# Ledger of designs, part 21: VH-VL binders against b9luv3

Target 1, 134 residues: b9luv3
Amino acid sequence: MVSLGLVVARFNDSVTEPMAEAAREAATDRDAVIVDEVSVPGAYDSPLAADRLARRDDVDAVAVVGAIVTGDTDHDHVIASATADKLTQVSLDRDTPVTFGVSGPGMSGAEARERIDKGADAAEAAIDLADELD
Below, E stands for the ipSAE of ESMFold2; O stands for the ipSAE of OpenDDE; V2 stands for 0.75 times the mean of E and O plus 0.25 times the DockQ between their complexes.

## First folded at step 9 (VH-VL; framework fv_vedolizumab)

Design r3 (at its last look DockQ between E and O 0.62; V2 from the best seeds 0.00; counts 0 for: pae E 3.3 > 2)
Fold by OpenDDE, look of step 9:
Structure r3 (fold): chain C 134 residues (1-134), chain A 122 residues (1-122), chain B 112 residues (1-112)
Amino acid sequence: as target 1 above (134 residues)
Amino acid sequence: QVQLVQSGAEVKKPGASVKVSCKGSGYTFTKYWMHWVRQAPGQRLEWIGEIYPGDSDTYYNQKFKGRVTLTVDISASTAYMELSSLRSEDTAVYYCARGRWVYKTGDYMDVWGQGTLVTVSS
Amino acid sequence: DVVMTQSPLSLPVTPGEPASISCRSSQSLLHSRGNTYLSWYLQKPGQSPQLLIYGISNRFSGVPDRFSGSGSGTDFTLKISRVEAEDVGVYYCMQGTHQPYTFGQGTKVEIK
């Protein structure tokens, strides 16, 4: 059984909560367990939380969910890029799968709402990587 | 106990605006959607729109063509629906309803206000 | 917009007998990952609507087990195994999959 850590970036909570729900459901469907869930203010804040989870012996993989909607900030692309890069770095440094389930940038709120499944995808990818790289 | 308490009945003339309030209690106001639904006499329930107080995300039924404005006062745990350019056809009981959006089973309205009658007549 | 069609629109029932209400959608209510957002509400005379069933078949808290929901895709059914006097009112189905959310015409359940 794969043990997951889940990081939820709470900015745009109307979207990110459903994304987290999708991730939790996906984990259940795949007979995985979420051993810990950490909420952070925004996607930019997720790398530290992911790193903390990835350091744990009881965590096989980390899924990160969030939503970066255009218009929320003047630098949504910068935030998205920086977040993705740092999460990748965490994965490599900790030799633990860290999956990127952050929607955006360049999308409206409505578009973000249509991409809730990205949360589930992140969880499934985390499980797949954990299985494959074990 | 979760409760939604709405403002009292309104009588308006055509062309005027009305603002109905809905105060939530017994739950975390910012973590649930607030829906607005109306019911004209002898007609089916009609969805107006929804707002998420936590981030002010808002969606409207385009039928109202921008006449509706949904807002919230988080400090007062109160949601507001303002309908402008009122017409006789807007005469209805207006409901606020707490919405749950659970990935597996959402969206649905699990708690409703008592309703606010808005009468539009010349 | 998705059109929700209920049948029948009027349903007189003898107490103790079963009742069945149909709800059909003009398009599939299937959402992502197989989820379907169909709910049922009861509006008793002079009252606000109240939630009965959500997610096709889940009874809301406090709803008696004589109420059950079923269906998939575009066809849904609400059943009352044994109608009681307190079940009188108008029943509405609602789709929450596509915006704008839409309700059925309502089915008026009355005691014969």
Scores: ipSAE 0.724, ipTM 0.908, lowest interface PAE 0.8, mean pLDDT 95
Fold by ESMFold2, look of step 9:
Structure r3 (fold): chain C 134 residues (1-134), chain A 122 residues (1-122), chain B 112 residues (1-112)
Amino acid sequence: as target 1 above (134 residues)
Amino acid sequence: QVQLVQSGAEVKKPGASVKVSCKGSGYTFTKYWMHWVRQAPGQRLEWIGEIYPGDSDTYYNQKFKGRVTLTVDISASTAYMELSSLRSEDTAVYYCARGRWVYKTGDYMDVWGQGTLVTVSS
Amino acid sequence: DVVMTQSPLSLPVTPGEPASISCRSSQSLLHSRGNTYLSWYLQKPGQSPQLLIYGISNRFSGVPDRFSGSGSGTDFTLKISRVEAEDVGVYYCMQGTHQPYTFGQGTKVEIK
C-alpha cells in the first residue's frame, strides 16, 4: 500500500480545490492512503512543504497540486519553472518521488479548469513511481 | 438559510449601463461561484458568466465579454453584474445563482436569486 | 457554442402518469476521466429556476425520488415516474462541460 503526502496550494482555489479532490479520489481508487495534507499559500511555497513530507519515514511519495494561471506574462513561467526545479531537487535529496500537478502558466482561465485532471495524474504518478522504485 | 437577494427592476435607454447587485447570506460567500444568467421574454436561459469571490477568478460568455463586468464586494457578501452599451435585445430578467464546482459532477447552480428585470427602451 | 435540443417542447400530462423529457447536445459532454456535466432545472410559473438533477443522475437535496436522470455522450433523459400538480413548469437541461454553459429550449409541462 502506498502512503502519500499531499501538498495543496491555495492560490486559485477555484481550480486547486477540485484538483485536490481529484487527487484524493485517485489515491482511494489505487488503495493508497494520504497520511498528511499540507495547505500552502501558493505553488512557489510548495517545495518546503514537500520537503517536510518527503523526510518522513511513513511517506512513500509526495504529490503537489497547484495553479499558475494569473495573467499572460513571463512571470508565470518563471514561477512554474522555479517551483518544478526545486521540487525535483527535493525528490532527489530525499530519495522520494515528488510529483507536481499544475494548472499551467500563460493559458486562459477557461483552459485552466480543463486541467483539473492533473491533480489525479500527479497522485497516480507518485504512486506509480513509489511502486516502481520500491 | 441560504439566500440570494437581488436589486430592484431597472429601466434604461439604449447606450446606457446597468449594475445589478446580488447579496448572499447563510453561507461562506468566498467558497462558492456566483453565476449570472438572463432570460429574455419567451426565450431560453442564457449564461452570462461566473466569478469566484475567494480568488476573483472570472469566466465570461464571449458573447458578452467587452460589455459585461462581474465584480464582488467580499465584506458585503455582494456580487455585481454591470452590463454596458445596452440594446433593446438586452431586455430580460437577470438572475444570480450560487454554484460549487465538484470534480465528478461539475458546476451546477443550487440557489438562485429572485431575478432583476432590466428593460431597455427608447 | 454547444447547442442543447430538448424534446418535446410542450408536454401535457395527466396527474399520476409518467413523463419523459429528452435532451440532446450538439457534441459530446464527456469531460476528462469520464465526468459529464449535465444538469436539469425546473422553473415553476413566476419563479426562479430550481436545481433538480446534477451530474446526469444525482438528485439534488430535497428532490423527490420520482425524478430521475440518465444518459451519456450526447443523449440525456429526465423522467418523472408519477407527475404531480406541483411539477408544472418549464424544464431545462444545461451542459457545463464546455464554456459557455448552455441550456436547452425548455419543455413546458402542464396539466391536461
Scores: ipSAE 0.345, ipTM 0.789, lowest interface PAE 3.3, mean pLDDT 89
ESMFold2 (binder alone), look of step 9: mean pLDDT 93; pTM 0.948

Design r5 (at its last look DockQ between E and O 0.59; V2 from the best seeds 0.00; counts 0 for: pae E 2.2 > 2)
Fold by OpenDDE, look of step 9:
Structure r5 (fold): chain C 134 residues (1-134), chain A 122 residues (1-122), chain B 112 residues (1-112)
Amino acid sequence: as target 1 above (134 residues)
Amino acid sequence: QVQLVQSGAEVKKPGASVKVSCKGSGYTFTKYWMHWVRQAPGQRLEWIGEIYPGDSDTYYNQKFKGRVTLTVDISASTAYMELSSLRSEDTAVYYCARGRWVYKTGSYMDVWGQGTLVTVSS
Amino acid sequence: DVVMTQSPLSLPVTPGEPASISCRSSQSLLHSRGNTYLSWYLQKPGQSPQLLIYGISNTFSGVPDRFSGSGSGTDFTLKISRVEAEDVGVYYCMQGTHWPYTFGQGTKVEIK
């Protein structure tokens, strides 16, 4: 059984909550367990939470979900790139899978709502990596 | 107990605007969608739009072509629907309804207000 | 817009007998990963609509177990195992998959 940590970036909560739910459901479907879930204000804040989860012996992988919608900030692409880069760094430094389930940038709210599956994909990818790299 | 209480009946002339309020209680106002639905006499229910008070995410039925504005006052746990350029065809009972959007079950409206009759007549 | 078509539009029922209402959508209501967003509402005379079923087959809290929902894709059904006097009203299906959300015409259930 794979043990997951889940990080939920709460900015655009109308989208990120359903994404988190999709992740939780995916974990259940794959007989994985979410041992801890951490909420952070936005995607930019997710690396620290992911890092702390990845340090835990009872966490096999971390899934990060969030949504970066165009127009919310003047630098959505910068935020997305920085977040992705640092989450990758956490994965490498901690030798623990950290998957990127953050939608955007370059999408509207409506488009983000249509991509809720990104949350499920992140969870499944985390499980797959945990299994493969174990 | 979850409850939605709407403002009273309105009588308006064509071309005027109306603003209906909906006060929520018994739940976390910012964590549920607020839908607006109307029902003209003898007609089916018609979805107007939805707003998520937590982040002000808003979606409208394009049928209204920008005549509808949904807003919220978080401090008062109150949602508002403003409909401008009123027509006789806008005569209906207007409902606010608390909505859930869950990945597994989608959008549904689990608690409804008592309705507000808006009459548009010359 | 997605057109929701209910049948029948009028349904007289003898108390204690079962009732069945059909709802068809003009396009698939499948959203993702098998999830379909179809709900049923009852509007009793002089009252606001009330939720009966959500997610095709989930009975809302407080709704009697004589109500059940089923279906997939474009065809859905609401069933009442034994109709009671309090079940009188207009039943609506609603799709919550596509914007704008749309309702059926309604089915008026009456006691014979």
Scores: ipSAE 0.744, ipTM 0.911, lowest interface PAE 0.8, mean pLDDT 95
Fold by ESMFold2, look of step 9:
Structure r5 (fold): chain C 134 residues (1-134), chain A 122 residues (1-122), chain B 112 residues (1-112)
Amino acid sequence: as target 1 above (134 residues)
Amino acid sequence: QVQLVQSGAEVKKPGASVKVSCKGSGYTFTKYWMHWVRQAPGQRLEWIGEIYPGDSDTYYNQKFKGRVTLTVDISASTAYMELSSLRSEDTAVYYCARGRWVYKTGSYMDVWGQGTLVTVSS
Amino acid sequence: DVVMTQSPLSLPVTPGEPASISCRSSQSLLHSRGNTYLSWYLQKPGQSPQLLIYGISNTFSGVPDRFSGSGSGTDFTLKISRVEAEDVGVYYCMQGTHWPYTFGQGTKVEIK
């Protein structure tokens, strides 16, 4: 049974809260348990929360859900890349899968709803990796 | 106890604008979507758009994009729909409706305002 | 836009009879990961619409258990197991899987 940590960014909660719900449902569908859930202001704040969860003995994997303002400028791209890099570093440092489900800026209604699925994708990928590396 | 109360009926000339208000009470205004839907005489319901007061995330039916603006005043727990460049075909009852989006089941509009008749005639 | 087509458009009923309303979409309402976003509303005479069913078959709080929804893909049904006088009005299906959200034409249920 996989024990999952979940990090949820609060920024743009019209999208990120549904993404978190999708992640929780995916965990339930896989008979995984979310042992702790940490809320952070924005996706950029997620590496610290992911590290806190990943160092726990009772966490097999971490899924991170958030929205990033990307694609507008080089600055936004750098922030998104830095966040992804630090999450990968947490994963390697803690020998624990860390996945990142992200919703980007500039989304139409249809595109925003499709990004909500990325919350479920992140949880499933985390569980799959925990199972594969077992 | 949840209630949505809309502004009164309006009569407008073609080319004018109208702004309809919708005041919510009995719930946390910032944690529910506010939808706008209209019903022309003898016609089906037509979705106009939605706004999330908590972060101002806003989506429009492309049919109305460019003519409709959805806004909120959080301190007054009030949503607004403004429709510009009115035509006779815009004559309808305009409803606000509160909704929550749930990943497994989608949006549902669980509380509706009383409707605001907007008549556009020359 | 997804076209939602209801049948019948007019449904005279005798109290105590079952009733069935069909709703068909012009394209599949199956969303990613198997979710389908179809809801049903009732607009009673002189009133605003009220929610009956969401997510195909989930009965909204306070809605009598004589109402049920079913279907998949493009074909959906609202059933009323025993129609009561308070059930008169116009019933609308709505899809929320595709943008923009769209409604059916309505089915007027009347006591005959």
Scores: ipSAE 0.472, ipTM 0.822, lowest interface PAE 2.2, mean pLDDT 89
ESMFold2 (binder alone), look of step 9: mean pLDDT 93; pTM 0.951

Design r6 (at its last look DockQ between E and O 0.50; V2 from the best seeds 0.00; counts 0 for: pae E 2.6 > 2)
Fold by ESMFold2, look of step 9:
Structure r6 (fold): chain C 134 residues (1-134), chain A 122 residues (1-122), chain B 112 residues (1-112)
Amino acid sequence: as target 1 above (134 residues)
Amino acid sequence: QVQLVQSGAEVKKPGASVKVSCKGSGYTFTKYWMHWVRQAPGQRLEWIGEIYPGDSDTYYNQKFKGRVTLTVDISASTAYMELSSLRSEDTAVYYCARGRWVYKTGDYMDVWGQGTLVTVSS
Amino acid sequence: DVVMTQSPLSLPVTPGEPASISCRSSQSLLHKRGNTYLSWYLQKPGQSPQLLIYGISNRFSGVPDRFSGSGSGTDFTLKISRVEAEDVGVYYCMQGTHYPYTFGQGTKVEIK
């Protein structure tokens, strides 16, 4: 049974709240348990929270859920990439899977559902990695 | 008690605009989607669009995107639907409805306003 | 747009007997992980629509247990195990899997 930490960014809660719910449901569907959730202002604030969860003995993996303002600008892409790089570093430093489900702004139709799905995808990937790596 | 109360009936000429209001009470206005749905006489229900008051994310049925504008006034807990360039086929009852997107079960409309009749005639 | 087709369009019923309404979609309503965003609404004479069933089979709060929903993919059914006088009105299915959200034509249930 996998024990997850969940980090949820609050920015753009029309997206991130459903993403967090999707992550929780995915965990339930896999018989995993979320042992702690940490709320942070935005996705860029997630590496510290992920680190705090990943160092715990009772956390097998961490899933991070967040939204980025827009992927249309160079600054947004750089910031998203820097966040992903720091989360990867947390994962390696703590020897603990850390996954990152991120959504961009401007949801439409099936694309909106795809972005929310990324919350479930992040949880599933975290569980898969925890199972594979013991 | 969760309640949605809409503005009164309107009679308009072709080419005019109409703005229907929907005041929500008994719940956290910024945490639920507000949908707009219309029903022309003898016709099925037709989804117009939705807006999330918390961050103003808005999605439109493309049939209406160039003519409809959805807005909110958070301080008044009121949503608005404005439909421009009215035609006779826009004659309908317009409903607001509250929804919450739930990943497992979707965006269902659990509370509806009383409806606002908009009549477009020459 | 996804076309929702209901059958029958008119359903006269005898009180106490069962009723069944079919709803078919022009494309699959299945989303990832088996999620299907189909709901049923009842519009009683002179009233706004009211939610009965969401997510195919979940009864909304206060909806009697004589109402049940089932189906998958493109075929869905609403059943009323024993029709009562208060159940008269027009029943609509709605899909929320694909934008724009779309409704069926309605099924008018009336006492015969």
Scores: ipSAE 0.425, ipTM 0.818, lowest interface PAE 2.6, mean pLDDT 89
Fold by OpenDDE, look of step 9:
Formats: sequence, structure tokens, C-alpha cells
Structure r6 (fold): chain C 134 residues (1-134), chain A 122 residues (1-122), chain B 112 residues (1-112)
Amino acid sequence: as target 1 above (134 residues)
Amino acid sequence: QVQLVQSGAEVKKPGASVKVSCKGSGYTFTKYWMHWVRQAPGQRLEWIGEIYPGDSDTYYNQKFKGRVTLTVDISASTAYMELSSLRSEDTAVYYCARGRWVYKTGDYMDVWGQGTLVTVSS
Amino acid sequence: DVVMTQSPLSLPVTPGEPASISCRSSQSLLHKRGNTYLSWYLQKPGQSPQLLIYGISNRFSGVPDRFSGSGSGTDFTLKISRVEAEDVGVYYCMQGTHYPYTFGQGTKVEIK
């Protein structure tokens, strides 16, 4: 059984909460367990939480979910790039899968809503990596 | 106990605007969608739109062609529906309803207000 | 828009007998990953609608177990195993899969 950590960036909660639900459901469907879930204000804040989870012996992989919607910030792409880069760094430094389930940038709210399944994808990817790289 | 309390009945002339309020209590206002549904006499329920108070994300039934504006006052836990350019066909009972969106089973409306009658007549 | 069609529109029932209401959608209500957002509501005379069933078959809190929902794709059914006087009203199905959300015409359940 794979043990997951889940990081939820809460900015745009109307989208990110469903994304988190999708992730939780995916974990259940794959007989994985979410051993801890951490909420952070926005995607940019997720690397620290992911790092903390990845350090734990009881965590096999970390899934990060969030949504970066155009117009919410002046630096959508900067935030997305920085977040992706640092999450990758966490994965490498901790030798623990960290999956990127953050939608955007360059999306409207409606487009973000259409990509709620990215949360499930992130969870499944985390499980797959945990299994493969174990 | 979760409750939605709406403002009182309204009588309006054609072309006027009406603003109905819906005050939520007994739950975290910013964590649930607020739907608006109306029912004309002898007609089926009609979905107007929804708003998420937590981030003001909003979706409208395009049938209303921009005549509807949904807003919220978080400090008062109150949602508002404003309908402009009123027509006789807009005469109906208007409901607010708390919405849950769960990935597996959403969307559904689990708590409803008592309804607000809006009458449009010359 | 997705058209929801209920049948019958009028359903007189003798107390204690079962009742069945059909709801059909003009297109599939299947969402991603197998989810389907179909709910049932009851509007008793002079009252606001109230939730009965959500997610096709889940009874809302406080709803008696004599109510059950089933179906998939475009065909859904609400069943009442033993109709009681308090079950009188208009029943609506609603799809929440596609915008705009739409309701059926309603089925009026009455006691014979």
C-alpha cells in the first residue's frame, strides 16, 4: 500500500477543493492512503509543505494540487515556473516522488474548472512513481 | 442548524430591477456554493446561477443574457441576486440554495431558502 | 441545454403501495471518471424544494430508507417502496453535470 502526502494550495478554493477531492478519490480507488494533508495559501507556498512531507518515513510520495488562474496575480507564469522548479527540486533532494497537480497558468476560472481531474492525475502519478521507484 | 433566510416579497414594474438577499447561518459561508433557482407559476424549477463566496467564482445561465448579477457580502454571510430589465415572465418565486460540490457526487443543493416572490406587473 | 424528461407527470398512489418515477436526460450525465451528478428533490405543497437523493443513489440526511435512486447514463429512477401521506408533492430530478443545470418537469405524487 502506497502512503501519500497531499498538499493543497487553497487559492481559488472553488477549484482547488474539488481538485483535492479528486486526488483523495483517486487514492482510494488505487488502494493508497493519504497519511497527511497540508493546506497552503497558494501554489507558490507548496514546496515547503511538500518538502516537509517528503522528509517523513511514512510518506512514499507527495501529490501537490492547486490552480493558477490568469488575472489573479501579475506573475502567473513566474509563479507556475518557480513552483514547478522547486517541487522538482524537493523530489530530487528527498528522493521521494513529488507530483505536479497545479493547473495553469494562462487559464480562466472556467478553464481551471475543466481541469479538476488534474488532482486525480497527480495522485495517480504519485502512486505509480512510488510503485515503480520503490 | 443550517439555514437560509431570504428577503421579503417584491412587486416591480417592467424594466425595473430587483435585488433579493439570502442570509446563511449555521455553516461556513465561504465554503459552499450558493445557487439561485426560480419557479414561475405552474412551471418547472429553473437554475439561474451560482456563486462561490470564498473566491467569488460565478456561473450564470446564459438564458438571462447578462441581466443577472450574483454577489456576496462575506461579513454578513449574505448572498444577493439582482435581476434587471424585469419582464412579466420574470414573475416567480426565487430560491437560494446551498450547494455542495463533491467530486464523486456533486453538484447538488442540500439546503434551500424559504423563497422570495417577485411579481412583475404594469 | 440538457433536457430532463420525467414520467409520469402525475402519479396517484394508494398509501402503502410503491411508486416509481423515471427521469431521462437528452444526453449522458456521465462526468469524468465515472461520476454522474443526478439529484432528486421533493417540493411539498406550499414549501421549498428539499433534497432527497444526490449522486444518483445517495439518500440525504434524514431521508427515509423507503426512498431509493438508481440509474446510469441517461436513465434514472426514483422509487418509493411504500408511499406515505407525507410523501405528497412534486418530485424533480436535476442534472448537475452540464451547465446550465436543468430540472425535470416534475412529477406530482398524490394520494388516491
Scores: ipSAE 0.757, ipTM 0.915, lowest interface PAE 0.7, mean pLDDT 95
ESMFold2 (binder alone), look of step 9: mean pLDDT 93; pTM 0.952

## First folded at step 10 (VH-VL; framework fv_vedolizumab)

Design s1 (at its last look DockQ between E and O 0.65; V2 from the best seeds 0.66)
Fold by ESMFold2, look of step 10:
Structure s1 (fold): chain C 134 residues (1-134), chain A 122 residues (1-122), chain B 112 residues (1-112)
Amino acid sequence: as target 1 above (134 residues)
Amino acid sequence: QVQLVQSGAEVKKPGASVKVSCKGSGYTFTKYWMHWVRQAPGQRLEWIGEIYPGDSDTYYNQKFKGRVTLTVDISASTAYMELSSLRSEDTAVYYCARGRWVYKTGSYMDVWGQGTLVTVSS
Amino acid sequence: DVVMTQSPLSLPVTPGEPASISCRSSQSLLYSRGKTYLSWYLQKPGQSPQLLIYGISNTFSGVPDRFSGSGSGTDFTLKISRVEAEDVGVYYCMQGTHYPYTFGQGTKVEIK
């Protein structure tokens, strides 16, 4: 049974709250348990929260869900890339899988729903890594 | 005790605009989608669009894109639907409806306003 | 747009008898991870619509247990196990899997 930490960004909660619900359901469907959830203002605040969860002995993996808004494509990509780099560093430093489910704005109905599924994908990837590496 | 109260009936000429209001009470306005749905006399229900007051995330039925604008006033817990370039086919009862997106079960509209009759006639 | 087709369009019933309403979609309503977003509404004469069923088969709070929903893919059914006089009105299915959300034509249930 995998014990999962979940980090949820509050920015754009019409998307991130459903993403968190999707992550929780994915964990339940995989017979995993979410032992703690941490709410942060935005995705760029997630590395500290992920680090605190990942250092816990009762956390096997961490999933992070958040949203990035494209107002300046170069700037937003830099922030997303920097966040992903720091989350990877947390994963290596804590010897604990850390996954990052991030969505941008949707352009169609299919794209809107795809944003939500990334929450489930992040949780499943975290669980898969925890299972494979242990 | 959740309640949606809409503005009163409107009579408009073709080419005009109408703005219908919907005041919500008894719930956290920013945490639920507000949908707009219309019903022409004797016809089926037709979904117009939805807005999430908490972050203004908005989706429109493509049929109305360019003529409809959904907005909210959070301080007044009130949603608005404005429909422009009115024509006789827009004569209908317009409803607001509160909904929630639930990943397991999707969007559903659990509380409806009383409806606002908009009549478009020359 | 997904077309929702209801049958029958008119359904006279005797109180105490069962009733069944069919709703068929022009496209599969199955979405990722087994999700299907199908709901049923009742519009009583002179009233706003009211939610009966969501997520195919979940009965909304305060809706009598005589209402049930079932189906998958493109074919869905609302059943009323014992029709009562207060159940008269027009029943609509709605799909929420694909934008825009679309309703069926309605099924008028009336006492005969």
Scores: ipSAE 0.538, ipTM 0.843, lowest interface PAE 1.9, mean pLDDT 90
Fold by OpenDDE, look of step 10:
Structure s1 (fold): chain C 134 residues (1-134), chain A 122 residues (1-122), chain B 112 residues (1-112)
Amino acid sequence: as target 1 above (134 residues)
Amino acid sequence: QVQLVQSGAEVKKPGASVKVSCKGSGYTFTKYWMHWVRQAPGQRLEWIGEIYPGDSDTYYNQKFKGRVTLTVDISASTAYMELSSLRSEDTAVYYCARGRWVYKTGSYMDVWGQGTLVTVSS
Amino acid sequence: DVVMTQSPLSLPVTPGEPASISCRSSQSLLYSRGKTYLSWYLQKPGQSPQLLIYGISNTFSGVPDRFSGSGSGTDFTLKISRVEAEDVGVYYCMQGTHYPYTFGQGTKVEIK
C-alpha cells in the first residue's frame, strides 16, 4: 500500500477544492492512503510543504494540486515556472516522487474547471512512481 | 440551521433594472456556490448563473446576453443578482440556492431561498 | 444547450401506489471518469424547490427512503415506492454537467 502526502494550493478554491477531492478519490480507488494533507495559500508556496512531507519516512510519494489562472500580466508564468522547478528539486533532493498537479498557466477560470482531473492524475502518477521506483 | 433569505417582491417597468439580495446564514458563506434560478408563471425552472464567494468565480447563462450581474458581499454573507434592461418576459419568481461543485457528485442545489417575485409591466 | 425531457408531464397516482418519472437528456451527461451530474427536485404547491436526489442516485438528507434515483448516460429515472399525500407537487430533473445547467419541463404528481 502506497502512503501519499497531499499538498493543496488553495488559491482559486472553486477549482482547487474539487481537484483535491479528485486526488483523494483517486488514492482511494488505487488502495493508497493519504497519510497527511497540507494546505498552502498558493502554488508558489507548495515546495516547502512538499519538501517537509517528502522527508517523512511514512510518506512514499507527494502529490501537489493547484490552479494558476491567467491574470493581466505574465505573473502566472513566473509562479508556474518557479513552482515546477522547485517541486522537481524537492523530488530529486529527497529521492521521493513529487508529482505536479498544478493546472496553468495561460488559462482562464473556465479552462481551469475543465482540468479538475489533473488532481486525480497527480495522485495516480505519485502512486505509480512510488510503485515503480520502490 | 442553513437558511437563505431573499429580498422582497419588486415591480419594475420595461427597461429598468432590478437587484435581488440573498442572505445566507448557518454555514460558511465562502465555501459554497450561490446559484440563481428563475421560474416564470407556468414555466420550467431556468438557471441564470452561479458565483463562488470564496474567489468570485462566476458563470452565466449566455441567454441573458450580459444583462445579469452576480456579486457578493462576504462581510454580510449576502449574494446579489442584478438584471438590467428588463422586459415583460423577465416576470418570474427568482430563487437563490446554495450549491457545491463536488468532483464526485457535481453541481446540485441543496438549500433554496423563499423566492422573490419580480413583475415587469408597463 | 442540453435539453432535458421529462415524461410524463402529468402523473395522477393513488396513495400507496408506486410512481416513476423519466428524464432524458439531449446529450450524454457524462463528465469525467464515470461522473454524471443529474439531480432531482420537488416543488410542492406554493413552495420553493427542494432537493431530493443528487449525483443520479444519492438521496439528500431528510428525504424519505421511498425516493430513489437511477440511470446513466442520457436516461434517468426517479421512483417513489409508495406515494403519499405530501409527495404532491412538480418534480424536476436537472443536469449539472454542461453549461448552462438546464431543467426538465417538470412532472406534476397529483393524488387521484
Scores: ipSAE 0.774, ipTM 0.917, lowest interface PAE 0.6, mean pLDDT 95
ESMFold2 (binder alone), look of step 10: mean pLDDT 92; pTM 0.948

